VH-VL binders against Cytochrome c oxidase assembly factor 8 (COA8). Designs and how they scored, part 2

Target 1, 167 residues: Cytochrome c oxidase assembly factor 8 (COA8), of Homo sapiens (Human) (q96il0)
Amino acid sequence: APERGAERRDTAPSGVSRFCPPRKSCHDWIGPPDKYSNLRPVHFYIPENESPLEQKLRKLRQETQEWNQQFWANQNLTFSKEKEEFIHSRLKTKGLGLRTESGQKATLNAEEMADFYKEFLSKNFQKHMYYNRDWYKRNFAITFFMGKVALERIWNKLKQKQKKRSN

## First folded at step 1 (VH-VL)

Design p38
Fold by OpenDDE, look of step 4:
Structure p38 (fold): chain C 167 residues (1-167), chain A 122 residues (1-122), chain B 112 residues (1-112)
Amino acid sequence: as target 1 above (167 residues)
Amino acid sequence: EVQLVQSGAEVKKPGESLKISCKGSGYTFTSYWLGWVRQMPGKGLEWMGDIDPSDSYTTYSEKFKVQVTISADKSISTAYLQWSSLKASDTAMYYCARLDEYYFGSDYFDSWGQGTLVTVSS
Amino acid sequence: DIVMTQTPLSLSVTPGQPASISCRSSQSLLYSTGYNYLHWYLQKPGQSPQLLIYLGSNRASGVPDRFSGSGSGTDFTLKISRVEAEDVGVYYCMQALQTPYTFGQGTKVEIK
């Protein structure tokens, strides 16, 4: 019995953007768009004296970025695959080949493709709703921590000024 | 990279006015305090005062409070130290230095200018 | 004003040997945060001062591991485990507990 070679599911390589900012950068860096998600990754700066609150904010931003990258990478792959399958199935139903007489890739008309987009959106509607909900929750949390960090910085500056005035 | 670039050496007479400068680059100028430190020839370091460039809040050593004025222009990321009337005893090296962010209430100078030599002679 | 006293004022060290500089404050530099508001600077010959140690024991960026700060309250020590030729200069402790910020007299480190 021939051992059925386990199809290595091409796990979409976790596209850790190979973009390494210069080691001496004191700023966040924006990388090129990821080939799968089309999202630009941000390399977050890590201050030498990062506060626990700043660290929490940074981690939350990183986690949210990774979540977004994975979601859109998977969504784009799914879309591309389903689109190709749709085109192939419709061409076959029409008795048309995958290539025209001129050797060009056979395409569907805009009306037929509109049906695909409508069906795809309908099929993925719930997924997009959950994504949007989670996106808002994450961004709200980030904004909240940004506010906390800002307040911490203001408080520290005020405390510094008070210390200098009391002397 | 954080850089503090000071104005060049000055040679003055007693009674003259002087204003020296310190330009910050490579960081958000309004986010850090800038201090001035005097070093007399062959002597140690003396803190003169500092400024918050964001609101021009200043603090002085009592020794220097009447002798000098510290100011800043945030639009050009520049701090200043000025004398209305120089004395021979003002002959010294003057350093500007950046105070680090006050996360722990620490006021340490993490970056220094190259210094400005001021010579006051008759 | 807080008086900072360094000892010794001069130190001549053979390359590869350890060095130790003491800094004493007239008041405790321990703040309610649990940090000591003592910093160390090195001024190399003909150069500006540079931060060496902050908050008593933390090495500044780019400072070699041979440098260490210790102490709490009123007594602090800077140690160099193995002195190198590039370590020549004047070392200053500074208190930042209260204004005015005050420096020690400086300790001149020379190579024998």
Scores: ipSAE 0.228, ipTM 0.700, lowest interface PAE 2.0, mean pLDDT 88

Design p45
Fold by OpenDDE, look of step 4:
Structure p45 (fold): chain C 167 residues (1-167), chain A 121 residues (1-121), chain B 112 residues (1-112)
Amino acid sequence: as target 1 above (167 residues)
Amino acid sequence: EVQLVQSGAEVKKPGESLKISCKGSGYSFSNYWLGWVRQMPGKGLEWMGDIYPGDSETTYSEKFKVQVTISADKSISTAYLQWSSLKASDTAMYYCARLRYSGYYSWFDPWGQGTLVTVSS
Amino acid sequence: DIVMTQTPLSLSVTPGQPASISCRSSQSLLDSEGYTYLHWYLQKPGQSPQLLIYEVSNRFSGVPDRFSGSGSGTDFTLKISRVEAEDVGVYYCMQSLELPYTFGQGTKVEIK
């Protein structure tokens, strides 16, 4: 009785198009914009002989990317919801329906929407300030580790040159 | 003149798929909601759902949400009502109608001529 | 869902006589903005439905003056002052206050 190989249905996790970079690529790849955050994800290259310091840098970059993706996904969702609620509320206050006579989605004019944007920015000002502060801290840390990795690579190249001159 | 022209009568067997059409003319097809209404033989009118062709936003009655798919191609001013698997109980007249709004919700004007769908063994 | 109840379900009228059709909704069709989402349709024999009255009392373009709509809240009436042979068909009330849109059972109007 031939053993019916259980096709492991690899439950492909939810529709993040795993842009698989070509196997032979020795560089980072930028994916398409994420549906929720509108940020382009970076697929980080993993060297075969990744140093512990290189690994720390890569992890820090990955964590920072995930943090950014989550922040903007949530922010965009909040913005969309609040925008819809604002439009709904203002149309109702004006005695207007959600749909025009033609059934088109009723919209507010640019001046009315300017009020929404002003209010939204004011309400979220502190959140954006904290985000910017944390963004700078993370990027500073990344830059610092990039410098360390660069120095390590230089040192390793110098040691290899000395060993070749001594033989 | 604003007109809705539907596809011709269909005779199908149970289990078959069907897609009927409604073509709008004389108005901006993309800027008006289009509804589908069922009328079973000798029965009243039942709203099934609607579509906004401009962005393909759809709304369904809970009764029809899993039974049919509403779609539109704004490039040819045509809306569609589709079944994946017909039942004998789907035998009915199907009307498309343009939605006009006052306030939040709408009335139908004009209506298509209807598409008779007969599902028999 | 809002239930629409029409009475009578059938009406036989002598030409030239008045007719009256009642439509009752299970809840008020008046919104907070003062709009009432009740409409009337006529489906003539072998034809598609056509709009007669929108928003309780507004005659649609081309609808004869003999048709009138009235009512408020939950109780609505369509009146035909003098029934003509061309008025034969099934009349439907419809609510559009909320989804799903719902119709009355229909009232069949026949000539005696």
Scores: ipSAE 0.008, ipTM 0.567, lowest interface PAE 8.9, mean pLDDT 87

Design x35
Fold by OpenDDE, look of step 4:
Structure x35 (fold): chain C 167 residues (1-167), chain A 121 residues (1-121), chain B 108 residues (1-108)
Amino acid sequence: as target 1 above (167 residues)
Amino acid sequence: EVQLVQSGAEVKKPGSSVKVSCKASGDTFSEYAISWVRQAPGQGLEWMGGIIPLFGEANYAQKFQGRVTITADKSTSTAYMELSSLRSEDTAVYYCAKGPYYSSTYYFDVWGKGTTVTVSS
Amino acid sequence: SSELTQDPAVSVALGQTVRITCQGDSLRSYYATWYQQKPGQAPILVIYGEDNRPSGIPDRFSGSSSGNTASLTITGAQAEDEADYYCNSRDYSGEHWVFGGGTKLTVL
């Protein structure tokens, strides 16, 4: 009985393109779109005197970005795979080859592809609902921490002004 | 440093309910999630559920769904765990613990001292 | 339910190295967190993520992962390291947490 080789599930390499911003930049940088997620990564600036609250905000933003990258990378991979399987299955059912007489990749018409999209969206509806919910929650949390950081910065500026008036 | 102070030991009859409180020190109650973990005598740790006080949303372990209610009061920086329909098997030490929300590297970095709940006929 | 499995007990000689292992399918997707618990005390966080150590935890504690396994390593075990050790991770949904059964470490 031939040993069925364990197909190494190609774990999509988390090859976040290490766009390295210039070392002297005091700003957040936006990288090119990731090849898997098609999302543009943000490289967050880390100030030398980062407060614990600023650090929490930065970490939350970074983790949320990574979460988004992973979600869309996986979603795009799943979509591409299922789309290809659908096309192949449908062509086979029609008795058509995978290539046209001209050697081009055989494609389905827009109506047939509409069926695929409908089925795909239906199948993934719950997943998208959860994603949207979690996306809103994460962004609310980020906004909350942004507000706290803003207040902290104002308070620190006021304290510095008072100290300068007392000297 | 955040401390979690839990309510005192409880002795309950079967079929009754118990409500345990967990008060967090400081003004950062909205910056983390609170989880409840129990430990029966001589047994391991069991996660019951958690809440993000910022949102007031709780999630529960399937085993406790319908019997446990977790709430949080932001004004008093206090989380609550209520367990209903108590059984002898619910005799345990109940811990509250804090952790980050939406972290890929989740952890419970601060724990309460635990609340002993004894269910006896 | 994504279960985490641990050996119930392990022993180590004083000054030697011990590895406590946690196994579960969820560990393929999520990091393990490790807790130390002494009798009559609340658990203490010792390792989180791949190999992050909280402040106050000795450098003899380290974490590693491979496939569906996570490991806590104590290099140069001390008498005070005698305790129960629990692994923890998210379940498949990422919305719930699960603990391993715990490992009792005896220092000989």
Scores: ipSAE 0.553, ipTM 0.815, lowest interface PAE 1.1, mean pLDDT 90

Design x39
Fold by OpenDDE, second read of step 2:
Structure x39 (fold): chain C 167 residues (1-167), chain A 122 residues (1-122), chain B 108 residues (1-108)
Amino acid sequence: as target 1 above (167 residues)
Amino acid sequence: EVQLVQSGAEVKKPGSSVKVSCKASGDTFSEYAISWVRQAPGQGLEWMGGIIPLFGEANYAQKFQGRVTITADKSTSTAYMELSSLRSEDTAVYYCATQGYLSYSGYYMDVWGKGTTVTVSS
Amino acid sequence: SSELTQDPAVSVALGQTVRITCQGDSLRSYYATWYQQKPGQAPILVIYGEDNRPSGIPDRFSGSSSGNTASLTITGAQAEDEADYYCNSRDYSGEHWVFGGGTKLTVL
């Protein structure tokens, strides 16, 4: 039985930002915009004495970032593909070629493109609603954990001050 | 309505040059190319070259490269085709034409001149 | 250079349907322009692409495209449709014109 070569579905490259911060960094680093998502990746600093709560916050931030990167990479790819398909379809309907007299890629006017944008937004409305919902949930969770971490840090500083006063 | 008005018929000797003009009426001197097409008696249509008046760049069919010169004067809305080293085989009707004119109605249009007869005879 | 090829001649009975085909690699990127030419006249645009007819061109003229081919279809050929038909397209650059060799249509 001939092994059907698995068509490598061009999975949108998992945008593992190749951005590597300096080894001695003691803070978060922001990379350049990702070529697919156009989002700037953040490399999160890992403290040597990271608390479980800090670790949880970091992981939540990282997971949210990865989720966001994947969403926008896919969205941008879909948008670009559908836009091109729309243009080609409309040009075909008009009997026009894919290039202008100047040899440039043929395009549609702003009015015709407005129809594309309306259709695209309508078609992807639910997807965007779910994204927004999840975005808010994730950010709320992050903010909540940020607050907890802040309180923990305050508490730890107070304990250290008390111990220094007792010695 | 956009029209292309060509110069009159020409009779030339072998080895001479001919310059045919094509004056456009209206807004035809846009980003679209003015092309020159010839047709020898009993033969098909042959593209010679074209110019985008806006850019001033001309393109030529390989067959005519080095022998044809296409120019455009934007101030007069006139395109020119000059063919040098004329031969008997260059006896033809020469047309100027546009393609890709998008009317306000969204339809693609082209405009052709009536043609210029060039006769090369000894 | 991108070339367009046409059958040199086709015939159709009066009232019947005829298809004139043009073939060329550039037709993958550009739609064909179809010209009708009668003796002693300049070429007249009859159709661009599939459905783009100038004013005055009958609806019996239609265009189609598939892969590297374009076709002009005349549905219900009339005696007045007897003419030479040329397909035209762009080359790969989009800056140059290319013509087919022409097809002589005879209406029988």
Scores: ipSAE 0.006, ipTM 0.536, lowest interface PAE 10.4, mean pLDDT 84

## First folded at step 3 (VH-VL)

Design f123
Fold by OpenDDE, look of step 7:
Structure f123 (fold): chain C 167 residues (1-167), chain A 122 residues (1-122), chain B 111 residues (1-111)
Amino acid sequence: as target 1 above (167 residues)
Amino acid sequence: EVQLVESGGGLVQPGRSLRLSCAASGFTFDDYAMNWVRQAPGKGLEWVSGISWNSGSISYADSVQGRFTISRDNGKNSLYLQMNSLRAEDTALYFCAKDRYFLSGTWAFDIWGQGTMVTVSS
Amino acid sequence: QSELTQPRSVSGSPGQSVTISCTGSSSNIGAGYDVHWYQQHPGKAPKLLISGNSNRPSGVPDRFSGSKSGNTASLTISGLQAEDEADYYCQSYDSSLSGYVFGTGTDVTVL
């Protein structure tokens, strides 16, 4: 059995979007779509008096974003690679050249490509199910901490009002 | 090990013919398009010709069009370049190169031989 | 143009970053064809360094990166090392020539 050389999974370079928001910004910024994931990154604002709960929420959001970026970057690379292989293989099976007489790539019709998409989706179905599950878990956690932070802020505002009434 | 080995180079007079061969090993030869690329002494790389896996598509550089013929024998894992009407400007190291297909419709050359030298001189 | 335009030579000190440009036309790079990069040491065959504008094959160090914008592709070598001294060629396809085209080549020297 020829040892299938471990195709080193071309890990998408973690291209941290070099988008730096203005230093004086007091809000989150949305960057341009990442070239690999096609997801727009969010640069989270860090308040000067960030509470431990706020910090935890921010970190959780950041981690979830990074997780999403990595997932889709890898998925897009995998998709592109498999699509390329499919086209190449299909052209060969049809007895067609990989190039036209003009040197351009030979193309497959929409019906042939539909088979690819069906197969790709089928093959990656479980992966997508796990992604969706984990996506919901992460977002649920984020929402939970958003609630806690909201309550903390309300409580702090009430304490400040009481202190002002006592003076 | 994936390998390409060129042969058939030598010294020839202008107007003569020469046939280059490239022997492929370590990969499924009939899965890939193959190319010839040449490099004149002290000069850059020049693509010469390409042929698809089943010889269904063939292309040539303008500089060799009508004079050179690319062919392959998949049963022998071999690529050939028949060079006719040779000129002094054809003097070069000739490389055999394996294609890698990309979705954009272009190919990179991921495997190269060591080349065979062709010298055309009076 | 029968060739992609590269600078004749680029030099840098060890640890520095150098960039090689590859300028084409509307019939090649500008037409959306991918750019590939090769490294060639003296007396050796070319080696594929970057494929598909920015893809790095296995075994190629991370210090090599490729990009493409408009009619120009770029190869960047970060953290230049002595072993990086070589000739570098870009390659694409040209629709007007109905064939592949190489760059003029760039000699990279490590000072």
Scores: ipSAE 0.024, ipTM 0.602, lowest interface PAE 3.9, mean pLDDT 87

Design f17 (from f14 with heavy chain D99S H100T W102Y T103W Y105E P106G)
Fold by OpenDDE, look of step 7:
Structure f17 (fold): chain C 167 residues (1-167), chain A 122 residues (1-122), chain B 108 residues (1-108)
Amino acid sequence: as target 1 above (167 residues)
Amino acid sequence: EVQLVQSGAEVKKPGSSVKVSCKASGGSFSGYAISWVRQAPGQGLEWMGGIIPFFGTANYAQKFQGRVTITADKSTSTAYMELSSLRSEDTAVYYCARSTGYWSEGYYMDVWGKGTTVTVSS
Amino acid sequence: SSELTQDPAVSVALGQTVRITCQGDSLSNYYATWYQQKPGQAPILVIYGQNNRPSGIPDRFSGSSSGNTASLTITGAQAEDEADYYCNSYDSSGNPYVFGGGTKLTVL
């Protein structure tokens, strides 16, 4: 039985932007857009005295960012591929080449592309609905932990003030 | 030919709201995004936000977040932009435009409405 | 926010070639879209993607990109080309559309 070659799903390489912020950065750093997702990565600052709650928030933000990067990288690849296939198929059906007489890449008009966009959106509707749902869930969780961290910081400041008054 | 027909000119008082409509005719409404772009007198173009009518999801420019609401009715092929808490600085021509070019090679707006003038005066 | 910068004004003699430039970090990853706007009119799409022209746009209009710069070139400028030109790109920071400040082209 010939081994069905596993179609290497062209998963967008997890190209973590190799841009390392300067070691002495005391703030979050925003990198250039990723070439696949087109999203700008954020390098989160790690305080020397990071609390467990702050660490949890940071990790949640990082995980959410990675999730977003992967989602859009894959969507962009899928879109690009399917768009190209659609254009090629339509041009072929019209008896047109992939290049114009001037040597430019042949394209379809906006009305023809409307069919592609409609089909693509229809095909990916559930995927986008799940993405939106999960995006809201993740951001809600992040916001919740941001609130907790804020409260923790207030509490720690109050404790320090009390200790200074007692000495 | 695809056309975007916008509602007529509006005169509003400060603090009020304005709702501008944009009806698509002669072509596909679904599968595109409808963007709203404004232009103050003598100023450049400013993107406010957009909606994908198919999904009903809207995105907003940070500057207008909380003041602008963009909606679409697929049954009537009409998009709406509502801007609240109007200020004199919101005096502008407001354009709707059909946007294409999802996720690749940038977005472009190939069909524009004629614009709706909104004047905010005391 | 990835800002797009344009020269506020450029001039060209009738029949000559002019290049309008747009600069911004987003242009390294996205093609610029170019719009023409005449006084009292809505913008018109003139160039999108890699040097694509919509139907009805003359062949004297062309687009190019290099690094973080995009350019609109008008070869053989006509009197009717006098207008404001805006570059536009996708902003990956959460704003799907960013416009340049616009360039006023005067045909002499």
Scores: ipSAE 0.134, ipTM 0.681, lowest interface PAE 2.4, mean pLDDT 85

Design f29
Fold by OpenDDE, second read of step 6:
Structure f29 (fold): chain C 167 residues (1-167), chain A 121 residues (1-121), chain B 108 residues (1-108)
Amino acid sequence: as target 1 above (167 residues)
Amino acid sequence: QVQLVQSGAEVKKPGASVKVSCKASGYTFTGYYMHWVRQAPGQGLEWMGVINPSGGRTSYAQKFQGRVTLTRDTSTSTVYMELSSLRSEDTAVYYCAREGFLYDSPHFDYWGQGTTVTVSS
Amino acid sequence: EIVLTQSPGTLSLSPGERATLSCRASQSVSSNYLAWYQQKPGQAPRLLIYGASNRATGIPDRFSGSGSGTDFTLTISRLEPEDFAVYYCQQYGTSPWTFGGGTKVEIK
């Protein structure tokens, strides 16, 4: 039985954004847009005295960012590939070359491209619905932990003030 | 309303050239491919070629290669078909047809009224 | 080149009868790339069906298209007097785009 060559799913390389913020930064840094996802990566600040709750929040934010980067990188690659295949197929059917006389990449008309976009959106509709659901869940969790961290910080400040009044 | 209006009938001698025009109206002219189809007297339909929306790209049936030229003028919303080295067998009605595209299916949704070209000695 | 063969060449029927027109392709054609046209004497062709089975705007329900691969059919369920014309199939799947030879539907 001939081994069906596993189509190497061109997984978007997990391009760890090589963006390194300045060492003395006391805040989150936003990098340039990633070349695959087009999302700006955030380098999260790590406090010297990070509480377990702050660490949990940071990890959750990082995981959510990585999840978003992977999702959009894969979607953009799939979109680009399918779009190119569609254009090539249609041009071939018409007996038109892939390049213009000026050497530019040939394009289809607006009507044909509109149909491509409709079909692509329809095909990926369920995937986008699941993404949106999971996005809301993740952001809700992040917001909840942000609230907890804020309360912890308030409580710690109150305890420090009481200790200073008693001395 | 979409309309394709072609030029009037032509009578030509063998070896001459004919240029037929197709003026489009009622839609975005630069959004659609235009095709040319001919029909000899009492015969079927014959596809001749296509021109893209920008007018910079054409494809022709092999039978007409080197004799047919399609051009497009965006300023006047007009497509032209020029056929050279005319023969008696080129006597036909020539149609322009707009390519529609719905649900991943191309088709000729609108046609010109046709232009009769007669090639006689 | 994909050759489309239409049969019969002539179909003689009475008003109210069912007409069945065949279009056979020399090679497999995607259903999305097959169309049917009606042509009356002295007129330009009119689109009837696109994508093998989709009725064009303003086309009566009595017209239907079916088929896949190499075999396609146009059906007129009940012929009206205005339906006596020549019908052409066309493929868009491969350049050059080609038409069938046509089927003439005439009054018996």
Scores: ipSAE 0.439, ipTM 0.770, lowest interface PAE 1.0, mean pLDDT 89

Design f54
Fold by OpenDDE, look of step 7:
Structure f54 (fold): chain C 167 residues (1-167), chain A 122 residues (1-122), chain B 108 residues (1-108)
Amino acid sequence: as target 1 above (167 residues)
Amino acid sequence: QIQLVQSGAEVKKPGASVKVSCKASGYTFTSYGISWVRQAPGQGLEWMGWISTYSGRTNYAQKLQGRVTMTTDTSTSTAYMELRSLRSDDTAVYYCAKEGFYDLLTGPFDYWGQGTLVTVSS
Amino acid sequence: QAVLTQPPSVSVSPGQTASITCSGDKLGNKYAYWYQQKPGQSPVLVMYQDNKRPSGIPERFSASNSGNTATLTISGTQAMDEADYYCQAWDSSTAHYVFGGGTKLTVL
């Protein structure tokens, strides 16, 4: 009797993309799209002489990325599940099977699916509003710290030029 | 207001057939399936089957296969359930129930008929 | 055919919380529906999803699902809540609705 493998509940593995950038890279790398979120992860470069501000910026970007990955992974799973349930429910109501006579997966027409999308968006409207709010807050903070880091770099370059002129 | 009105009580002999009607009103009849549920005296609810009011396709409980027939008349918004070869254990209150649509899912019976008592006695 | 198992009876004092369980092997990924039936009356839908109730159902009614067990919870149980409660699920494998055996809730 073949052991029916336990369908591992695909808990969205917090799987850090196993994409390892080359060790000698001095820039950020973009990985392939994540299979759950469909977002491309960024591997952030860590300078040898990273300033405290640069480190803070990097951490904030990383945290924001993780937050986005988790949100969209969960949202995509929810969407896929509810979409399938909707289709099954509508097919049932019509007295149709899940498969056509030809053995193909039965589908709904575009008009019927439009109703699903409308209802799904309506149901998730508040969730999306909170996401958008938090997205703007996070990106504002990132932009602010990017500005600070830019100023710090300018200041450090000016100090180095002054020191070279004095010697 | 949504209402399901069933036919009156029936007394039948063993081996006979009974046909119960359920007239629906207050909604688009062809948009929601109808299920039939029975309840023997002092017992729980038993699902008998389902009919699509759109296509007329049916699905019956395995226990009742071959004995039950569900039909609809869309012109009168009426569902029918016929049970044949009646036995004493078919004595029950029979309910028609409308399927509801909640949060993208069809499933719960949101409206019920008042019930029809069918008594099978020798 | 999928079987939903309920306790035959639950007793609570007025104002206490009543919990009625419904267990089934195929319930893990499916929503359970809950019905209230009073003597001589038709069943009434009280819960159609986790923590979702039809209009007119009091807020003291709630539902949850954990694993293969659905739970109907009635907070601050009142005398009027005395009834039979049935869980229901759709079995997609057989395309059948299945009811639990029912639970008699007594308010002492």
Scores: ipSAE 0.145, ipTM 0.656, lowest interface PAE 1.7, mean pLDDT 88

